# VHH binders against Profilin-1 (pfn-1), part 88

Target 1, 132 residues: Profilin-1 (pfn-1), of Caenorhabditis elegans (q9xw16)
Amino acid sequence: MSGWNAYIDTMTAAAPSIKRCAIVGAADGSVWARTEADNVFKASEEELKTFVALFNDVTQVPAKGADIEGVHYVVPRTEESLIFGKKENTGFFAVKTKSAVLIAVYEGPNEVAAQVRKAVESMQTYLNNAGY
Key: E = the ipSAE of ESMFold2; O = the ipSAE of OpenDDE; V2 = 0.75 times the mean of E and O plus 0.25 times the DockQ between their complexes.

## First folded at step 14 (VHH)

Design we4 (from wc3 with S54A; framework vhh_6fv0_2; at its last look DockQ between E and O 0.96; V2 from the best seeds 0.83)
Fold by OpenDDE, look of step 14:
Structure we4 (fold): chain B 132 residues (1-132), chain A 123 residues (1-123)
Amino acid sequence: as target 1 above (132 residues)
Amino acid sequence: QVQLQESGGGLVQPGGSLRLSCAASGFTFSTYDMYWVRQAPEKGLEWVSTISYAGSNTYYKDSVKGRFTVSRDNAKNTLYLQMNSLKPEDAAQYYCAKWYDILTGSFGEFDYRGQGTQVTVSS
């Protein structure tokens, strides 16, 4: 297990409504760490490569949505380093750090989504401060 | 107004058990993940356990795994923490919260916690 797995564990503990999550390279979508076993993050390398590229121009993402693990999400909101997707009672938060993209797929009401966002953004801040 | 009220703390001997409760009001309890945190004397706040809004997922601090069990009754707007095999190092003021930043060890922008309940473990 890589040191990055610890950050996966931290995020899932911080927001238990996260179903699956991953830390991937911002440049190429390579998987650094992900949830496994019953909660395995299933996105392919090709999909992740496409996904991380969305951060090159987040302004276009709401018009076309985003795909994670073969699921298409509507994207109601983007920021320079954040993509928020929704599908029924599920969604995802993706945040970009200096060198990584953190992706958290969650299930639950909007209140839970807010908690998931806080967890992911906290990790984003931590990793940025650490130089990642 | 959001209110959280912890109860169930007390004095127990090492190896004893306590069951903490947290009564929630002023918000839709069933739609929030909930947290237990604690603060020992002269120590900082530390995360203890988290439970998902529906109760299907639970997570624990390593030092309490196998001894503590978090649960909730959404119909009663109540969060629980069953504490078994208590150790002296478990002695602390225990708080329930609707948010806690595990990474930074803080409640963040909003401090949504109760007054806490005191747990003392002594022979």
Scores: ipSAE 0.886, ipTM 0.933, lowest interface PAE 0.5, mean pLDDT 95
Fold by ESMFold2, look of step 14:
Structure we4 (fold): chain B 132 residues (1-132), chain A 123 residues (1-123)
Amino acid sequence: as target 1 above (132 residues)
Amino acid sequence: QVQLQESGGGLVQPGGSLRLSCAASGFTFSTYDMYWVRQAPEKGLEWVSTISYAGSNTYYKDSVKGRFTVSRDNAKNTLYLQMNSLKPEDAAQYYCAKWYDILTGSFGEFDYRGQGTQVTVSS
């Protein structure tokens, strides 16, 4: 197993309402690590390639929405390196680092969503500082 | 105003048990994931356990897994930590918190934690 699994474990422990998450390559969506077993992150290589390309121009994403694990999300907001997707009581936060995209799918109220965002952004900062 | 108040600490022998409580007020307790964090004298902060807002998902630091159980009662706005089989290395000030950054080892810019409760383990 790659050393990237430790970052997955840290994110899920830091934000326990994360249902699934992954670290994927920013250029091609290749999976570096993901939640497994009962909480497997099930997104195809084709879907992930399309997803990470959204970061090429995040300003266009609210009009289109985003697909992850075959689920379509409305994207009410983006920032230069962050996409927030929402569907009913679930959502995702995705952030881009130098080399990777971190994706966290969660379930819960807005207060929990804010905690998930904090965890994902902390990891974003950590990986950027480490050169990833 | 957010307030967290820990209680239930004390002196215990190795192998003993304690149950910590955290009374929450000033926010909607049932919509936040919650954290237990500890600090021994002259040591850094150490994450202990995390529990999801509804209580359905729990996580533990490896060294306490199987010995500690986190739980919550959302009707009473109370977070709990049952500590069994206590060891000398568990001796610390224990805090409950609305947020803890496990990766950086800090509460961050918004320090929403209580004053803490002291756990002492001696033989």
Scores: ipSAE 0.686, ipTM 0.865, lowest interface PAE 1.2, mean pLDDT 91
ESMFold2 (binder alone), look of step 14: mean pLDDT 84; pTM 0.853
OpenDDE, second read of step 14: ipSAE 0.880; ipTM 0.932

Design we6 (from wc3 with E109D; framework vhh_6fv0_2; at its last look DockQ between E and O 0.93; V2 from the best seeds 0.82)
Fold by ESMFold2, look of step 14:
Structure we6 (fold): chain B 132 residues (1-132), chain A 123 residues (1-123)
Amino acid sequence: as target 1 above (132 residues)
Amino acid sequence: QVQLQESGGGLVQPGGSLRLSCAASGFTFSTYDMYWVRQAPEKGLEWVSTISYSGSNTYYKDSVKGRFTVSRDNAKNTLYLQMNSLKPEDAAQYYCAKWYDILTGSFGDFDYRGQGTQVTVSS
């Protein structure tokens, strides 16, 4: 879905410590858009299908952790539509909208993580309001 | 309290250059991504540039790409915007900020910007 690339550009500009990000279908993990080239978001189709299914019951995720791009993250907390994963100085935020899951992988301290979360939640709200 | 103070604005002719500075205090500057935002008279806020906490990632509004360079000196708690090849459409009040929501065009519930510095091109 080529029109979705503008949202990827907006996410990376809004939170420049995001290293890679993607918008994927909530039902099946299909990639609607992602960072490309030197910053390619390289999670497999199978990994993404498993990942978006975590939103079917986020309360079970902290016990298991989550995998993105072949990296295993601990999940210290979840919310109804948000999963936060952490590994050393990197982490991810993923949020679910009506139709999609936004995934942002970042590097940086906790202060940066908070800025990344704000950017991801702003996009979540925007897409939900647009019917996605 | 977060304090940000912009400086370096002024009057230049088209094609000229200015370097803006933003002195930061009241927070750990080196652990935050930073933003440059501008506002022309009777216009809304317009995102200009963003730089990651380490300075390794930079982003620019398309109309300034190649002409503006954002940078930071974390040892001096200072953010910079080098503006080259200035055009009349670049004239605005320039703000540095600790946060800016590009999607909503606002600083959000907490105003984390400085007071701004005026850039005027020709007149």
Scores: ipSAE 0.693, ipTM 0.865, lowest interface PAE 1.2, mean pLDDT 91
Fold by OpenDDE, second read of step 14:
Structure we6 (fold): chain B 132 residues (1-132), chain A 123 residues (1-123)
Amino acid sequence: as target 1 above (132 residues)
Amino acid sequence: QVQLQESGGGLVQPGGSLRLSCAASGFTFSTYDMYWVRQAPEKGLEWVSTISYSGSNTYYKDSVKGRFTVSRDNAKNTLYLQMNSLKPEDAAQYYCAKWYDILTGSFGDFDYRGQGTQVTVSS
C-alpha cells in the first residue's frame, strides 16, 4: 500500500489542481491509496464499489451521472477506460487500468481539467505498462 | 501563440540564491497549472516544481524541498522560482512549461516551454 501512495503523490505533483485522489481496485473498489489529512479522499467503500462497476458499461453513465464522495457529477464524457465528471468548477477524472481505477477530483477552470486528465492518463499508461 | 520566456539564471556560488522568472503570453496564464523543469548537461529532463493555477498548491522535487519556492503572479502572467541554498547539482537549464509529464519526462505532444535560463553553481 505504501508503494501506491507514491503514485498518489506523483499524480498530485503532476496536476496540482487535483484536490483529492485515490487508487482503488477495479474489481471491488477497495482503496489501495488515497490522499489524506486535509485532502482526504472520502468516498465510502460502498460508493467506490458502485463507482468502479460503472466501467462495466460506461455507455450508460452519461445519462445517470456518477457519485463520488457523496457528490453527484454530470458525466459529459466517457471512454472505454475513462469517466469524466463535472460539477460547476469541480470535476473528476477516473481512468481504469488493468487492475485499478484512478480517481482524481479537481477544482479549477476547464484548462486545468485538461491538465488533470493528462496527468491521470499518464499514470494510467504507466501502471498498465507495469502490469497493474 | 504560446510564448514562455525564462530569465534570472546566472552563475552563483554554492549556497547562493537566484530567482527565476517566466513571462507567459499567448494563453490564459491564470487558468493553467505551471511547471518548472530543468536539464543538466548530459542528463535528461527532470521535474522541479509545479504550482496550481491559483497558486494555492505547490509541489517540489524532493531534492529541492525547503530550498526552492515556486510562486506566480497571475496579474503579471509571470511564474517564479526562488532558489536558495543552491548546490552544484542544481546547475541546469531551467524551463517553465504549460505542461510536463513527470512520468515520461516529456513535454507531451506540444513543447510549451521557453528557451530556458541557465543556472550555474560553481565555486
Scores: ipSAE 0.906, ipTM 0.943, lowest interface PAE 0.5, mean pLDDT 95
ESMFold2 (binder alone), look of step 14: mean pLDDT 82; pTM 0.830
OpenDDE, look of step 14: ipSAE 0.872; ipTM 0.926

Design we8 (from wc3 with T28S; framework vhh_6fv0_2; at its last look DockQ between E and O 0.95; V2 from the best seeds 0.83)
Fold by OpenDDE, look of step 14:
Structure we8 (fold): chain B 132 residues (1-132), chain A 123 residues (1-123)
Amino acid sequence: as target 1 above (132 residues)
Amino acid sequence: QVQLQESGGGLVQPGGSLRLSCAASGFSFSTYDMYWVRQAPEKGLEWVSTISYSGSNTYYKDSVKGRFTVSRDNAKNTLYLQMNSLKPEDAAQYYCAKWYDILTGSFGEFDYRGQGTQVTVSS
């Protein structure tokens, strides 16, 4: 297990309504760490490569949505380093750090989504401060 | 107004048990993940446990795994923490919260926690 797995564990503990999550390279979508076993993050390398590229121009993402683990999400809006999507009672938050993209897929009401966002953004801040 | 009220603390001997409760009101309790945190004397706040809004997922601090069990009754707007095999190092003021930043050890922008309930473990 890589040191990055600890950050996966931290995020899932911080927001238990996260179903699956991953830390991937911002440049190429390579998986650094992900949830496993019953909660395995299932996105393919090709999908992740496409996904991380969305951060090159986030302004276009709401028009086309985003795909994670073969699921298409509506993207209501984006920020420079944040993409979030929704599908029924599920969604995802993706944040970009200096070198990584953190992706958290969650299930639950909007209140839970807010908590998931806080957890992911907290990790984003931490990693950025650490140089990652 | 958001209100959280912890109860169930007390004095127990090492190896004893306590069951903490947290009564929630003023918000849609059943739609929030909930947290237990604690603060021992002269120590900072530390995360203890988190439970998902539905109760389907639970997480624990390593030092309490196998001894503590978090649960909730959404119909009663109540959060629980069953504490077994208590150790002296578990002595602390225990708080329930609707958010806690595990990474930074803080409640963040909004400090939604109760007054806490005191747990003392002594022979």
Scores: ipSAE 0.882, ipTM 0.930, lowest interface PAE 0.5, mean pLDDT 95
Fold by ESMFold2, look of step 14:
Structure we8 (fold): chain B 132 residues (1-132), chain A 123 residues (1-123)
Amino acid sequence: as target 1 above (132 residues)
Amino acid sequence: QVQLQESGGGLVQPGGSLRLSCAASGFSFSTYDMYWVRQAPEKGLEWVSTISYSGSNTYYKDSVKGRFTVSRDNAKNTLYLQMNSLKPEDAAQYYCAKWYDILTGSFGEFDYRGQGTQVTVSS
């Protein structure tokens, strides 16, 4: 768990417009690490189980949208291992690795969203290369 | 054409202070998170600090935390780094950038940084 906290710290430092983020198990949505304190990632266990299951068929997600932290997001696009959700000036990027799903909730313009995506995808690649 | 120009480096004694500036043009500065990165002679790139597009969130490498302060003035398209209590290990070429990948230690595909400004701490 403490090793996973270092990845949370890295993501927030790499993309400072991330407001909250988490690393959760891809099979069951169990929380491996998350932002805490004043910026707690508050998604419920039930919500996370539903959320990670979206990666079983990402092509169905744009029609339904996605919920995280009790907030409903429009999903304008997906890729095989990536879901992008948007609501007003906020959004999330979620990527799946072999064992985990990385979720980053951000606030900011589209230019910031692109920087958040780069940070999350870099971590995705790193974890996949490490066997996770 | 994205342009970044660092300034404000110089020679100081240990314990001294410097304020670095980074003038930005050719892009919408106020909508991008920004980065300070440094490189000592014959060493790799080292992340120093990151600031969100609005200036509301800042992060620092542990060794500079409490001594360095990153800030920005979006009306002037300028990024700043106030460096206090400088140590010999802070001596480096300092760069501002539109992106830096902390995990890979690189500026990424486009390498949007300036020429840098030299900080020297005399021994």
Scores: ipSAE 0.698, ipTM 0.871, lowest interface PAE 1.3, mean pLDDT 92
ESMFold2 (binder alone), look of step 14: mean pLDDT 84; pTM 0.852
OpenDDE, second read of step 14: ipSAE 0.879; ipTM 0.929

## First folded at step 15 (VHH)

Design ct1 (from ve2 with F98S Y108S; framework vhh_4orz_3; at its last look DockQ between E and O 0.07; V2 from the best seeds 0.00; counts 0 for: pae O 6.9 > 2, placed apart)
Fold by OpenDDE, look of step 15:
Structure ct1 (fold): chain B 132 residues (1-132), chain A 123 residues (1-123)
Amino acid sequence: as target 1 above (132 residues)
Amino acid sequence: EVQLVESGGGLVQAGGSLRLFCAASGFTFSDYSMAWLRQAPGKRREWVALISYAGDYDYADSVKDRFTISRDNAKNTVSLQMNSLKPEDTAIYFCAASDSFDEGDSTSDYDYWGQGTQVTVSS
């Protein structure tokens, strides 16, 4: 599981606006890796279990929003394997791979969103190709 | 009823400027990426600029550094500031809305379309 920390480092390096991020199991929300130290990703296991289940039907998520780390986000739009949330000058991108969900929480102006999305989608592609 | 209504087009001399506006209604504006596309006589429709629902933006290489896209979610408007206009910029300019972050040239890439506004740049 410690090897997954390298992927956390890759995403955070690719998008400096990412404050916290995690890689969790798509089936149960179990944490495989997450940011630590000064930027600890603090979502509970129960919260993550609920969050990853959103991918079972993403079409209903915009109506409900999504909660991460006890914070409620508005979800403007979703795609088959993507959930995007916003709250003021913060937001998150969550993408689903074959077996994982990558979650990146970011802070900054709206313009940083594209870079954050690119970072998590790049990792998504990599992991999918690797069979994860 | 969904509506996208463009305005601000017209005739301008090369090197001049125009500002296009698009007023949206009938859908949740802030949930959509907004784009400008154009179609010149005898040419295919081409994407010009995009501003996503996340607030990021992008431009076609042909208009980069000359055009600026912006949106006002409070007013449900998107605008296109066009500077240093060239005869090659002559076209019907369309406002379009999309669920996604991505740009495209095809009609199917967008959910809603305006009627278009004519921009003519004379040499």
Scores: ipSAE 0.018, ipTM 0.287, lowest interface PAE 6.9, mean pLDDT 91
Fold by ESMFold2, look of step 15:
Structure ct1 (fold): chain B 132 residues (1-132), chain A 123 residues (1-123)
Amino acid sequence: as target 1 above (132 residues)
Amino acid sequence: EVQLVESGGGLVQAGGSLRLFCAASGFTFSDYSMAWLRQAPGKRREWVALISYAGDYDYADSVKDRFTISRDNAKNTVSLQMNSLKPEDTAIYFCAASDSFDEGDSTSDYDYWGQGTQVTVSS
């Protein structure tokens, strides 16, 4: 059975402002793990397929933004394997590994964004080094 | 050196309209995402609208359908058209600019801020 749920717990513990997150397959957006219960990550497989395809050319994302969980986010900046989206006092960071995309949706003032980014990038580095 | 200068604020009756402008200088405006934020007394600063350097935009739910953000890269300006104003829209409105959220700290994730312009909506 998959142990991917522990990585969800690791990210949410590292940055408490993360309210929902998921690990999804980079090729198809299939959900490998996600927050559940009171904080369910509720994006559909169709939405996630569209979302992960944004990483095929991150330079085009700031012009069109990104949708996740039915919410539109303005994307003010991307990096080669990172997409950052903003909506009100919420946002997301998404990072791509060799096989997966990590998505963390956070709530709180802008000041917490650095902690969220650090949490997802630390996991990105760990998974890449492990071959994922 | 870098300046963001807001204008267009003032006193208006509920149901009225105002248009805010932010004039930018001292950086390559077309490479920056621009935002409007607001702060009412005793509250923390909140996001109102954001427009990416490439033209995508969005609004806080409380102002959606009433406010419109736009940018003019030839004039180095961003504007906020505010319609159907309500007393709860009363705040100091700030223009802000950022090309990065990588280095955020506990107080700011924007590189540059204007001094703010007061908007007061009387009921």
Scores: ipSAE 0.327, ipTM 0.695, lowest interface PAE 2.9, mean pLDDT 87
ESMFold2 (binder alone), look of step 15: mean pLDDT 82; pTM 0.831

Design ct2 (from ve2 with Y53S D56S Y57S; framework vhh_4orz_3; at its last look DockQ between E and O 0.59; V2 from the best seeds 0.00; counts 0 for: pae E 8.4 > 2)
Fold by ESMFold2, look of step 15:
Structure ct2 (fold): chain B 132 residues (1-132), chain A 123 residues (1-123)
Amino acid sequence: as target 1 above (132 residues)
Amino acid sequence: EVQLVESGGGLVQAGGSLRLFCAASGFTFSDYSMAWLRQAPGKRREWVALISSAGSSDYADSVKDRFTISRDNAKNTVSLQMNSLKPEDTAIYFCAAFDSFDEGDSTYDYDYWGQGTQVTVSS
């Protein structure tokens, strides 16, 4: 559990606009690590199970949108292993690895989105190379 | 060449309605998410509404129950129906496009912008 928390710290340090993030199991949405304390990632287990299943066919996600922490996001962009969600001045990037989904919720103008994407994709690459 | 052309702006009294249109050309319209943004005098440009390439939509809180975004992929148009207009809705309204499926794009700013159409709501 504590080992996965280091990856949370790495992502939040790499992109300070990330307000909350989590690493969850790709098969079942189980939480491996998340931001806590004053920045708790507050998604239910059932919400996360539904969310990770979106990666089973990302081409359908722009029509549905996505829900995280009880917030509904429009999904203007997906890639095979990436979902980008937008809601007013907030957004998220989620990326899938071999075994996990990395979720980062950020706040700020659109120019910070590239930094958030870079942070989660760098971790995606690292975990995939490590077999996760 | 890519072109986004807004129309339908004008002067309307508070409580009235307008419908804006954006005609798109020069790109595969069905691959793009479309948005309306607005800029009031002396203020920053702000997001108003977004519609995904598949037709899912969302709105700024200030317009949510009054404005409706829609798209017609056969005509390459996006529209914004604006009801119950208020003086604070006065702005230049811009149509913008974002490629929903373009891998490798390092920015998530809008790829294309129209020149804008003026909406003025009087008391």
Scores: ipSAE 0.012, ipTM 0.352, lowest interface PAE 8.4, mean pLDDT 84
Fold by OpenDDE, look of step 15:
Structure ct2 (fold): chain B 132 residues (1-132), chain A 123 residues (1-123)
Amino acid sequence: as target 1 above (132 residues)
Amino acid sequence: EVQLVESGGGLVQAGGSLRLFCAASGFTFSDYSMAWLRQAPGKRREWVALISSAGSSDYADSVKDRFTISRDNAKNTVSLQMNSLKPEDTAIYFCAAFDSFDEGDSTYDYDYWGQGTQVTVSS
């Protein structure tokens, strides 16, 4: 499990606007790795269990929104393996791999969103190719 | 031609209510998230509310529980019900359309803007 921290570091290095990040099990929301110290990812396992279940039917998510760390986000759009949330000058990208969900919460002007998405999708591709 | 036209603004006393409307044309309204933003004199434009194409909505903390955003995809309209208005709510209110995942727009910003409608709340 400790090896997953390296992937957290990779994503946060690729997109400095990412404030908090987590890698969790796609099946149950169990935390494999998360940002800590000054940027602790605070979602509970119960919340994460609910969150990862959103990927069972992403088509319904835009109608309901999504909650992370007790914060409600509007979900403008979803893809089969991607959920994008937006709130003021913050947002999140969540992507699903074969066995995991990657979540990146970011803060900044809208222009930073593209870099955040690229960072998480790059990791998504890497992990998928690795069988995860 | 793309158009967003706001209406419903005006002068109201503190504690009063207003309902703003935005009529959209020239694009596929149902594919866009719609937002209200406002700008007071000498201040930066700030986000007020956002509603997804499917109805998910959220609000700035300063207007939460007082304002309600809604949309009618059949009429290509978005509205903002403003209750318990305060002098601090005085601003030009703008309607904006947001298209996430636009391959041509890497900024994830609002694509279209209205000209705005003035809201003035007197004490």
Scores: ipSAE 0.614, ipTM 0.828, lowest interface PAE 0.7, mean pLDDT 92
ESMFold2 (binder alone), look of step 15: mean pLDDT 82; pTM 0.827

Design ct3 (from we3 with W99S I102S L103S; framework vhh_6fv0_2; at its last look DockQ between E and O 0.03; V2 from the best seeds 0.00; counts 0 for: pae E 11.2 > 2, placed apart)
Fold by OpenDDE, look of step 15:
Structure ct3 (fold): chain B 132 residues (1-132), chain A 123 residues (1-123)
Amino acid sequence: as target 1 above (132 residues)
Amino acid sequence: QVQLQESGGGLVQPGGSLRLSCAASGFTFSTYDMYWVRQAPEKGLEWVSTISYTGSNTYYKDSVKGRFTVSRDNAKNTLYLQMNSLKPEDAAQYYCAKSYDSSTGSFGEFDYRGQGTQVTVSS
């Protein structure tokens, strides 16, 4: 466990609908921290490398969707530093900081997504201000 | 262009009822989740209810569960909110809102809302 685990705990505490969460390197998808135990974030390094590369051109992502943990998500839209997806009663939010990508996978109706987004974007802001 | 027009607001006593309507046009109504949101004086915009594009799924703010019922008539391009057992804390400007995304889900985000209808609850 590293100091990055504290940020995982902060996000999951802020949004109870988050089931799995990870902080990875924006450059290569290397895992810095992730949820474990019963809620292990299971994306492979190869998958994460592909995923973080989506931020190089987010405009194309809605046409393709995004894969996380072997699950394909529809991506309704993107922003410069935000990719979010949906699959049935699940979804994810991924935000990019200066050096990291924060990924939160959640379960619940669309209404819970707002809280999840707030959690990851708050962390995004915090880490950006901290230089990460 | 997208247009949403709310109606049905008014002044009621605590425990009273109101039925809000929202007339929608300028988009394919039947393919979008729709929301009710409200804003009380000096408070931020808050979510009240969601109804899926087919009407099959409904969701409510905890404080209005059991009292409010959202429904829709896709043939009439109309959204409804039946509000029973109204409380003073329900007083607000109520808005009909169109989900940003179509049937894929909007994550609670909307791109358009109406001018609103005022709901006042006072004895």
Scores: ipSAE 0.007, ipTM 0.261, lowest interface PAE 9.2, mean pLDDT 89
Fold by ESMFold2, look of step 15:
Structure ct3 (fold): chain B 132 residues (1-132), chain A 123 residues (1-123)
Amino acid sequence: as target 1 above (132 residues)
Amino acid sequence: QVQLQESGGGLVQPGGSLRLSCAASGFTFSTYDMYWVRQAPEKGLEWVSTISYTGSNTYYKDSVKGRFTVSRDNAKNTLYLQMNSLKPEDAAQYYCAKSYDSSTGSFGEFDYRGQGTQVTVSS
């Protein structure tokens, strides 16, 4: 009854501006959990494989941008384990753990971005400490 | 409504320094990541640097890393670019930008930029 979906619920509860999110394997982009039903996270396996590979050299990402769910985002900044993308009144945060990439797509003004980042980074820390 | 005004450009010799400023108004400056971009003659826009909305994270194009420093003063709504050890390849019109324009989906589409400020590296 329980699994990786509990972590999805934790992130969406912590930051209500998150509209869709997923936990995917860092090596291959395989989906471990995602938002479903009315808020399905619908990136393809090919897109996710390309996306997680961005973490192999995050310093090159701002020049290229990133695609999630068929949408192209500008990437204004990255850190070793963090990619932030922006498009209109929407954006995403993605963070890498030892084994996974957490992706959260949000809507709202830039003021909510800090709440979203905190939610994904808190989960990143938790999963890293748990060995994931 | 939104305004960005660049200044501080000029002519310098190779190895020289310039400090660019970007005065912002008409939006809540402290909630936006800010960008420096440049355009040389017959080239498209080129990303130079990004600074996070708090100023805590900075990012640079590889060719300027270690020579350029981006900073911001959120109390003065001002963005800065300190450019040291300038090379002829750095000559360009420099612009600051607030955000990415969504309707075309490209890297070079920044919503608001001013007239720019010219940096010339010669003789």
Scores: ipSAE 0.000, ipTM 0.189, lowest interface PAE 11.2, mean pLDDT 82
ESMFold2 (binder alone), look of step 15: mean pLDDT 80; pTM 0.806

